# Designs tried in a protein design chat: VHH binders against WHI2-like protein P4H10.16c. Part 3

Target 1, 295 residues: WHI2-like protein P4H10.16c, of Schizosaccharomyces pombe (q9p7d3)
Amino acid sequence: MSVITQAQEIPTVAANPDFNYEGDPIIIQLCDRDTVFELSRDQLLGLPESILMCLFPRGLLLDYEIQECQLTQRPLIFQTADFDPSLLQYILNYFQMAENRTANDEIALSPPPPSFPGKCGIILLKEDIEFFILPPISPTTNIAIEVSPNDLLKLKQRVAQRLLQQKKIFDCLHLENSTSEGSAEKNLVRMLCYSGFHEDDEWKRRIQEPHRACITSVTLTNLDFSADQGPVSDPEYFPVYHKLLLFWQKPARKCWWDSSTSITYNGIEFATWVRRVWTLELAVLGANTYETAAV
Key: E = the ipSAE of ESMFold2; O = the ipSAE of OpenDDE; V2 = 0.75 times the mean of E and O plus 0.25 times the DockQ between their complexes.

## First folded at step 1 (VHH)

Design b09 (framework vhh_7mjh_2)
Fold by ESMFold2-Fast, scan of step 1:
Structure b09 (fold): chain B 295 residues (1-295), chain A 122 residues (1-122)
Amino acid sequence: as target 1 above (295 residues)
Amino acid sequence: EVQLVESGGGLVQPGGSLRLSCAASGFTFSSYSMSWVRQAPGKGLEWIGRIYTSGSTSYNPSLKSLVTISRDNSKNTLYLQMNSLRAEDTATYYCARDYGSGSYFLDAFDIWGQGTTVTVSS
């Protein structure tokens, strides 16, 4: 049975000098948690850049860290910043599933894009929701109503529950029939749908952060560039798909505020201000640094 | 402590003018775009406008003729000038720090103040 404060401590077991620093797996220990993950070097380096930046905000020089462990006779246990273990597990499982399918079937998970011959693409969409409860103004005193810490906690729990009930990934974009086809919102949805998402897709994993005023959601899809499986009625299908590959080759962020959520508590209506950050990343499965056919 | 404090609200007659101020502390004010946002009783949040680090401004088209946003970096202060006030301008006004990054949607606001209330009535 662990105690809350011991989640940050590395095992006190004496270092084993017989570790194989060239071949042994790397153990990732999440900050402020008892959870550890055992990863191969390929699994660690294959994680999306946006995820690696979250785990190692100060950067990760893998060869240097391994050499330091070897010189100091320490196990290959790397401390990370705080991260939700269920989200990391979901991402790792998705990539493992993709690798296993490719190896066993001897075919791409989806046909490789022309710009990535012989490779598969994975698109990760991550949503970070931060929500803030606006203090209501008393109609009698014209002063902000004070909320006790206990009531604030209950309000935060209710807001989080309401936000978690919004399961579809595109509901937050408030798409309207009157919006032109050239609108930024409709173009974003179109690009994502041509890439393998569907308009009715739900988030695959959603978690409240420890502070309960933040929700992190992720979904992943394999790039679908098959013309036979795409929207045949859309003449912009291929240009939009190719623009997605070019535009999102690195992590890209979209940020906006959503004020549509309100909660009633003890007869008082509390408005919320929700900050939504979308991170979109293209990960190329099986990528290598060498040119396959340089003439 | 990173903080924004709005002031200058109060009771104004229809057709009147009012200038709101927002005092910033705890960060390098001149390095950020700043926005004004309002919330009328029983309505959602309405973005008023943004002022960039360059001093350029961008306004909600519905409000452009009624408002002017300015800043004084030497005083770490943001201003909202409102003219020809109407009863429908009754709202709590908030200032917010804004990254101004050219998002498809409203850009991220990472801090805001408690707001100042403007009541337009005879």
Scores: ipSAE 0.000, ipTM 0.186, lowest interface PAE 16.7, mean pLDDT 70

Design b10 (framework vhh_7mjh_2)
Fold by ESMFold2-Fast, scan of step 1:
Structure b10 (fold): chain B 295 residues (1-295), chain A 124 residues (1-124)
Amino acid sequence: as target 1 above (295 residues)
Amino acid sequence: EVQLVESGGGLVQPGGSLRLSCAASGFTFSSYAMSWVRQAPGKGLEWIGRIYYSGSTSYNPSLKSLVTISRDNSKNTLYLQMNSLRAEDTATYYCARETYYDFWSGDYYYMDVWGQGTTVTVSS
């Protein structure tokens, strides 16, 4: 039954009923999947901030979203980044057990899925894409062709669709055109593959706005098994973390312009200029010092 | 091109049953929740129910005993089974694709693609 009866409601005693918490379950929908997870608010709020960033790369304002959803819909459904269901289940179980652990608690954690043995960190790769449409110059008037705001919106949507048709993470780097094994593009791929990605990995979450899109991919990366014996700042205990962070501090390959796409609309070819920005975030699991690194 | 096409409407006698179909094309049908909505002549839209991508359903309580929503993802088709039809069920019936809350845009449950509708007339 989707109707809340008075017998099922907790009476509001607060001055503002719009902020009443009913205790309804929260449904997390994986993007591009028929998979859902049912969580309590306490379970969701119990997750580390870095994991919430992996699931919600644009941010999840839980108080705002839960309160507003409670006014307009039940059950509460939040769409997350597309994530491996087995990996997400492992992460949820891990953090639930870790947060409820006492000083002398010897609870055995479930092993990670067989495809992720020994991995102790989560890495989020995010690409922010902003579209610019270049109006062609009329050969008869020598003036730029004017495009209505509505037509411009449609053109940007078509550009986004073209870009999002390519599922593989590294397709945008055009590695087939690289003449050197030491190219910046190949070094970027090598570093990300060292961190747990594969050359055939696909973007997981795709979201499109009129003038921009955001796509993300997440993976587990192997950290040092001695993570609990040293701080995250020590490169001897977290070599993958520090190597990746050092690489990401370099200026190359984090922001570039892509002019390789054009769109034909009503018989006119429009050139596009796309600003592409890659952001890297790393969450460390199981460390006695919890840290998140970002570019 | 994203498209929804309803079919199965027509004239039906009071107390009769009818099944409506909605054929989806141009998108990954199995990834979306789908809704049925109706509009009686001269009246506003009335939500009938939804089916989530998982197959679970949620109904308008006033209609729950009279309708069943189902889907066949292999055929990209949504169904609405209606039983014990009444004259007040005379309406144009629409299927619609639902978007869940999307914090990128700030939208809540939002129906972003609609079919053209199929008309059901309940009359003796």
Scores: ipSAE 0.000, ipTM 0.097, lowest interface PAE 21.4, mean pLDDT 63

Design c01 (framework vhh_7aqx_2)
Fold by ESMFold2-Fast, scan of step 1:
Structure c01 (fold): chain B 295 residues (1-295), chain A 124 residues (1-124)
Amino acid sequence: as target 1 above (295 residues)
Amino acid sequence: QVQLQESGGGLVQAGGSLRLSCTTSGFTFSSYAFSWFRQAPGEEREFVGAISWSGGSTDYADSVKGRFTISRDNAKNTFYLQMNSLKTEDTAVYYCAADYGLGYYSDEYEYDYWGQGTQVTVSS
């Protein structure tokens, strides 16, 4: 049985002595108290480690939390850190669909290598953007111009709009400015494309933070084991492939600064400094889940 | 074609310092994570320290934390191991290793390229 989870309003919280702590679903309550998700234990433990770390920054000892709820006769409602409901819904739906495909012979996923029979891999790519608006120096006073709080808010909204217009995943790497075929950026794109992404892929979910200075973007893809995966003569290809399949289980991060975005407002050009953080993770479906998840 | 060459090894007194260098050629330096391993006579090769290909993270074996520092210089295609407060137990052949990827590993079998090793001898 597939259980589709979705955001819902807070369930009626009343004393319920009939709770089955061994079989009842876990309710995840996001920082916004009006948004909850109903998950099985397998769905919760199957979330990528990078996402679990975002939801439970202090860590999650699932069996311990369940026992505490049972001892205190509380429903299985777990409070999380701030996280966007649409991003969580996208991740949950993607994993559920991948599980359904693996179980259904008519909807075949790319076959895994012989070392992973009956399993499928999912690659998560997450981008966190934080941006800073730099006021120009006045040529007459040699002092940075002052911007009103209202104008600063408008500038932040405009910068966020410009950043969101960069729909393609790899546009931010500015590959056209790289002269080396073996550059770090080109090798990263090559690795991700060999793994299941395409050069023209777009972000699937992009969210602005309430203060308009941060953007979080997420996309997922099925790990591609197809025979037409690139040049056999590239000695770096096989080490990367092997690591993704056998050893890479921890989130990997890449951080850089991007100053290519500027905004003109009331005839004045404002430079920006954009900090981009990419988080990459491989999750393998069809493996046994642990009794306790340590994040 | 691909080469890793260690330098800076030698004989040093306990409490002294050495800086090892690993100069690379034949691949794009900035795309690789780098590590140092060591092997004492009759013992297995052990992890010493690592630096990610972005340079944003480093890791060290517990036995060398606070004494050794790993760094990289992309302009020179070279990475380093600064060894301070050396002990006689640090006596080993030191190997540099390179790994194509987003991170680094303490497991020696993960590494794509290896140097030939440089001897470090710490006398009492």
Scores: ipSAE 0.000, ipTM 0.099, lowest interface PAE 20.6, mean pLDDT 73

Design c02 (framework vhh_7aqx_2)
Fold by ESMFold2-Fast, scan of step 1:
Structure c02 (fold): chain B 295 residues (1-295), chain A 123 residues (1-123)
Amino acid sequence: as target 1 above (295 residues)
Amino acid sequence: QVQLQESGGGLVQAGGSLRLSCTTSGRTFSSYAFSWFRQAPGEEREFVGAISWSGGSTDYADSVKGRFTISRDNAKNTFYLQMNSLKTEDTAVYYCAAGLYYSGSYEDLYDYWGQGTQVTVSS
């Protein structure tokens, strides 16, 4: 049998009829949601690696998914893993705004150093919280107190509300409880603040799912090359962008348990066990990380 | 670089309909995403609706879903807000906004804004 080459009709629904087109848009649908997002290939591939891994956790290659969907779907709609629409929109909008401002030369920032590829850096800080409510043991029966499903829901809502009351990014590190200025936590805060964060900054986007006992928080900032000088008293200071390039070539994670939160409900004190996961990533505008990875 | 001009505002009775238009000047109308925002007296500015640069994605505030429709006409360099089943609570100054990419309800991320048009809904 010979290979037959035939003219294929290009899908017309998303096509630009005058060929002044930047490329076909990619439509993604978040798992089991009515919400769809329309992205360019550059927008999708320009997302932080940590976010792409959340959307495509199975490690599927975008080119393979495009091939597969091209046979069975009109218009081309790609299914992703479950992700909050407002959180994804915040991330996408931040990257587009930063790229547009940089391209339009409206941001009077210092040019990046030759060791920093691309036009500017964006730092993603994401926190994933999962919390567990520990029922107290009755002193009379020596058995854990029974909690109804309705009361458990109210307890979860109260714990979520308590956790959300700490709006500042760095409150969860409990820096006031550290007796050492050289603590790992204080060094992390110092590095992030020299990168573009402020110690009093609040989370920009927070999503709660009390029924699942989880909270996701995200904030993004532009890397500030002009502030990359460090403390005058530290002769061993590395420029912050150099540290980020050297140590955070991939998303970095910090995971810890926080038992400092307790709640009182109907006169009974419930302890909580909170798992906190920080994901930290430096994303570079103008650098196609997918092309750089050669896969 | 881009200028926006609203039209079509005015006085309308509750239960009525009104169509707002926003005419744009610029070289790349088809590349812009568009939105409508409104501000009632003494209130903060609130999101109404948005449409992506291809027209494949639209979003609306919960208070207007099913009643308002956003659309665009690339041939006329104009986009629209069709307002049906108007309520007295819809009384506000309506602003159109444009950005190079779809920004949904995030006011600060739109690059260009119109001067506003008054919509008054009488009981």
Scores: ipSAE 0.000, ipTM 0.180, lowest interface PAE 18.6, mean pLDDT 72

Design c03 (framework vhh_7aqx_2; at its last look DockQ between E and O 0.02; V2 from the best seeds 0.00; counts 0 for: pae E 22.8 > 2, placed apart)
Fold by ESMFold2, look of step 2:
Structure c03 (fold): chain B 295 residues (1-295), chain A 123 residues (1-123)
Amino acid sequence: as target 1 above (295 residues)
Amino acid sequence: QVQLQESGGGLVQAGGSLRLSCTTSGLTFSSYAFSWFRQAPGEEREFVGAISGSGGSTDYADSVKGRFTISRDNAKNTFYLQMNSLKTEDTAVYYCAARDFWSGYYPSEYDYWGQGTQVTVSS
């Protein structure tokens, strides 16, 4: 049972993108565990919606908070939800580098076509794994085998290590059945491979959460326009980036349960069940063309 | 049954011109992307150029850019490689190839291939 869905239309961080604040740039401090990140209002609003959902699961009324800061002279500091700071740093650095390139008008090898609503596209792929170890039922007592807390921890570590070694991004999406669902997943992988990925690509960041049976993986890459170059006036032409624009600020998510290899410990074989959430989102940088009056 | 057939190969002097044709049958021509590849003796097949299913997008290897032009004629189910300013380095067997959608430039990604036509460029 595999379902690909898109997020709701309501933005996690509420702000008017056309609003300009007078004076010095608004600087925001995000407290993520033991790490403080400084970023501008525009940098925060430029993050993918799927990441903002992780940082602010209850939402954030950003312009309201800025106005309260101005009225009360309080520092503009927000506590994020629990999110790995090394992943946040990777994401922030990636977007800062891409923003700097577009702001400096550096020459791109494959510039976007005029119909693309910005200067740079960034594709986010994210995988969230939660896994569960199922003690077997004793054939003599019909009761689940008892496992000590320390042995359970060792089992979790061994399962996590095996999952961490499965580094290829697309391996989890390949199904053996030729269903309509399987066709959609094959088309999704083909679309991404035309857009800058290769079918053997590995996760750029893959981390195990401390003391949890969870693994989070993130990869960011630039949207590659070189394979889609053709006249948009041609009625038979439909560039792949048009399909990716469906995910602009509207992440697509696929959630399913997956079986994993059995793990043997002290002569006992344990089944492992894996819950996966796979996320696709497009970010668009330099989208000031949305402020242009309609023709 | 899908079939691609090249024609127009031959011997030509350096600096000359030659036009290759690839005639197709058994496929919906207007929905396919087409490419030319070439292979010199002892070498791997090399991408030469491609034309999209719409005919509006072309791409060429750097070694032939500005000298070679690909075009297609949907009414005749045929696509072409116009080769100008030929060099001895262009000597190879030229293959046409087809794929259901315009895609990558690697030989393993093409569904159908012709038998090849020899192009020989003499000094």
Scores: ipSAE 0.000, ipTM 0.089, lowest interface PAE 22.8, mean pLDDT 76
Fold by ESMFold2-Fast, scan of step 1:
Structure c03 (fold): chain B 295 residues (1-295), chain A 123 residues (1-123)
Amino acid sequence: as target 1 above (295 residues)
Amino acid sequence: QVQLQESGGGLVQAGGSLRLSCTTSGLTFSSYAFSWFRQAPGEEREFVGAISGSGGSTDYADSVKGRFTISRDNAKNTFYLQMNSLKTEDTAVYYCAARDFWSGYYPSEYDYWGQGTQVTVSS
């Protein structure tokens, strides 16, 4: 179904040639961490698509890797993108409890956290950045300054590197420049922070598109509460996830232009216009099932 | 080996003026944007002012706008902060910083930093 385009060799014990992929565990190792997880085939394939996309952004061709493991006698270990180990453990525990279908099982391995009294969910926030470098117009000739293709490529690489170094999720919303406390940007940040983000959170993954001036950024968080109760009884209301979906109704994307970035090359300032598109995906977890909504 | 070095700091009375200089070496000066930051005791580094690589754009923190002026001299590989009408609240260690692009003014966005120069404004 999915394809892994790059994998790092792990020097461990050789795989058993009699490996049973329906009985033997699958090992996944989080990027640049010593943390590993052991999953059954069913556990791995049963994860929400948003989680699988975050763990395997380049895809995962499970049956091929099992066959390759048997042929090469290497251990069956999959390298993943960077992910929060505590969040992944919580997700795995939640699905294990759901499979047991017994609310009163005293020996359940992972009881639900007190912070999930109702429906819980997982939020995937994705940013697609497309940028355009504009050569300035010469004041003497009134014609755009000509740049060689090689110099333009170097300029694009520098801009991409600088955009990748903008690690904080909410910096692009320029909250300091807001004239109103009720701005759409501040309301969006407030709703995301209510849902488990923090204002100083950083993107968990950022990568440049190989063939174009584009950057993809991804982060993932869990929902601690569908809604908090104030000191007084609340009237009938929409849960936080429904408010997020309504905010981003079809077309379900926040899109804007950011002109705050420029780069200087050989004493010449090049304006950069950055098109930012935010996409929100929400997976809602029930008592015994889950639902995924793309936004 | 890139290096930034501040000079011109010192003690001055309120209402006075002071000019800071930042000399650079090991970089292509005309390709860099420059900024000044300051840090008072017990506080985080605060943006003061910035000048683009072309010199065509400048920006300032609201607290210093109209009193401070940033400028650059490409022939001397040096940029400056002219501080006028100094107040006691301007007392801080002033840092110069360099980057090869023009964008938001967060300390993490800057590639190279000076060691800082103390400015003390007495009443």
Scores: ipSAE 0.011, ipTM 0.466, lowest interface PAE 9.5, mean pLDDT 70
Fold by OpenDDE, look of step 2:
Structure c03 (fold): chain B 295 residues (1-295), chain A 123 residues (1-123)
Amino acid sequence: as target 1 above (295 residues)
Amino acid sequence: QVQLQESGGGLVQAGGSLRLSCTTSGLTFSSYAFSWFRQAPGEEREFVGAISGSGGSTDYADSVKGRFTISRDNAKNTFYLQMNSLKTEDTAVYYCAARDFWSGYYPSEYDYWGQGTQVTVSS
């Protein structure tokens, strides 16, 4: 009796049920871990570079044999990725909403500043946290205390849970300890706040990577072009959109080690080290990459 | 030790072109944003343009937009200012500068500066 293991139907999530494929007949079926996404080629290619790099670390090969979808009679390309589906869904939904707004606002929105290459800017802020648990050193033997694999796993889980509860984006920058108004961290926060973030903003998505001591968080926001009309009294306001243009289609990364925190498990104190990598990227909707390179 | 060194300055006629180079040493190129500034006699130092060390995205002052182009060569740790359609008003000492990627555009926020190179545009 061959136990026909019922292949658990991978839930197919349509990225855009209302997507009119009339413009691009090619459908990409993206199998992302245990979730299948259906995307147009344009939707996929319109994603931030930093996200594409996560989805396709070896590169996006779209030259695969186009198979005809039996259901839609449309060409179908199969792709695989290893990215958190909830993050991807969030990103896709956000971009879809932005596109819809842009399409609807084309009638009413004042032209973007001349220096802005597109109709709509989306800022992607991503954080990758890697955390490490250091065993304490025995004062008697000067050797690290042995921790069982099971205990280590529990410790990692606890640390992960703690990190997942830290939802505020800017708390990790410890701005209160900065003695200079011109610190890089303060400048970053200021820039982001002028662009549409708030000091008390929280990560919209924050997840633990499977089988890794890693937390990935993402927040998207629309670039507020009205910031150009910000208070004339703040000289720092004017160049914000210019600064953000430096992040267009090319992610900027900042990496640093956070201060060590301690966790106690079974009466033993463990030091935890956290490496944070921030990725900032500006995505521009409606901009032809070829036209903007000429400017 | 971090060093920035400009080169390529000189005398050029109005309407002409000039290419400035800034060679960097002692820094990780991808960790910085690089900018060109210029200072005319009796004037304040003004922003000309910037380029990202990591992605190569660029930004320009309105006064030079469409005429000036900034590029980079990672292999040479050098970034460039291509100046076309030069005007007499472009006469200045041109400086290259480097700042932390997350910093702003104010001169005070730049960590490293070159010595400058004179550009003179004659009528």
Scores: ipSAE 0.018, ipTM 0.333, lowest interface PAE 6.5, mean pLDDT 80
ESMFold2 (binder alone), look of step 2: mean pLDDT 81; pTM 0.830

Design c04 (framework vhh_7aqx_2)
Fold by ESMFold2-Fast, scan of step 1:
Structure c04 (fold): chain B 295 residues (1-295), chain A 123 residues (1-123)
Amino acid sequence: as target 1 above (295 residues)
Amino acid sequence: QVQLQESGGGLVQAGGSLRLSCTTSGFTFDDYAFSWFRQAPGEEREFVGAISWSGGSTDYADSVKGRFTISRDNAKNTFYLQMNSLKTEDTAVYYCAADSYYLGSTEYEYDYWGQGTQVTVSS
């Protein structure tokens, strides 16, 4: 089993005829950082497409890149776009733990459905927040109150802290404000919970930029095949894993604006508009044989 | 405003063909998966077929497999159900549906449905 390793040193590119291009790990180096990661081909190919697009915005032709390194006798080192190291480490650790659980756990996982022969599904839920602080208009001058750069930084920090206080994934959907059990928000939560999430789950990894009005949050779960059994007598029921296979070959997105947040700083109330983007994606673990499915 | 509108239903003889269309508006067509359902008189609604957002995957009920084909035309914001070798048992109101619970909307339920179009297959 390949171990996911984060290295702090920048790898050197050199010609070396001793490289094993068939079995050596791929090294990815995050742009403008000293951070590198060692991945197997299965680990790299198993990453969610949304993550791969962030790492390789110009595209990644894996077979071509490997062949190019082999022809030029260079190590398998791929440079990426800038990405947060701790977020990538969390994703890679989750994939490794899922792979280890499938292979070596004392408690066997449910066999995958026929549409996933020898594979497990992982669902990635990613949230991108961008917030905007609106200065109030003075009633005496009818002009927006000017905010110094230092005060603006403090406001951004205060808004970020307020948003981070909503630790549970579904807190931002304000389910208590829904008047119907069939509301769009409740249907989304119900579908995600059928897929493997729990109603009280918290974001597993959150990244904020100190000087920017941006927060990125991520959580992952294994697809729950046992929960994907609707009533046999319900002709309208379409199993969740079939929906994921038909719908999520690439990331599905949900975007909305939340104006329910305000912040008070030095006795002045500032309105805050939050743009929230959710990305839902199914990632399939590599081509490893699922032991239980062989029977 | 999100809308799904079926067309192309009607009366056809057994062994004949019909093509149903579902024209959509009010959302980004390319990001949605689409399905067809039908409801026969006195029966519950049943699944007929589905097509993924990319068009790369399709699924069909066993009763229509090999006779019906679902397709999409992203340029026209329309998806289709081509029905061949029709049987009297295919008589039903046909509904188109968009699977939108993963795409951005704060104003509408995630289950977007058309109003239905009648298909009648005579012996």
Scores: ipSAE 0.000, ipTM 0.139, lowest interface PAE 16.3, mean pLDDT 71

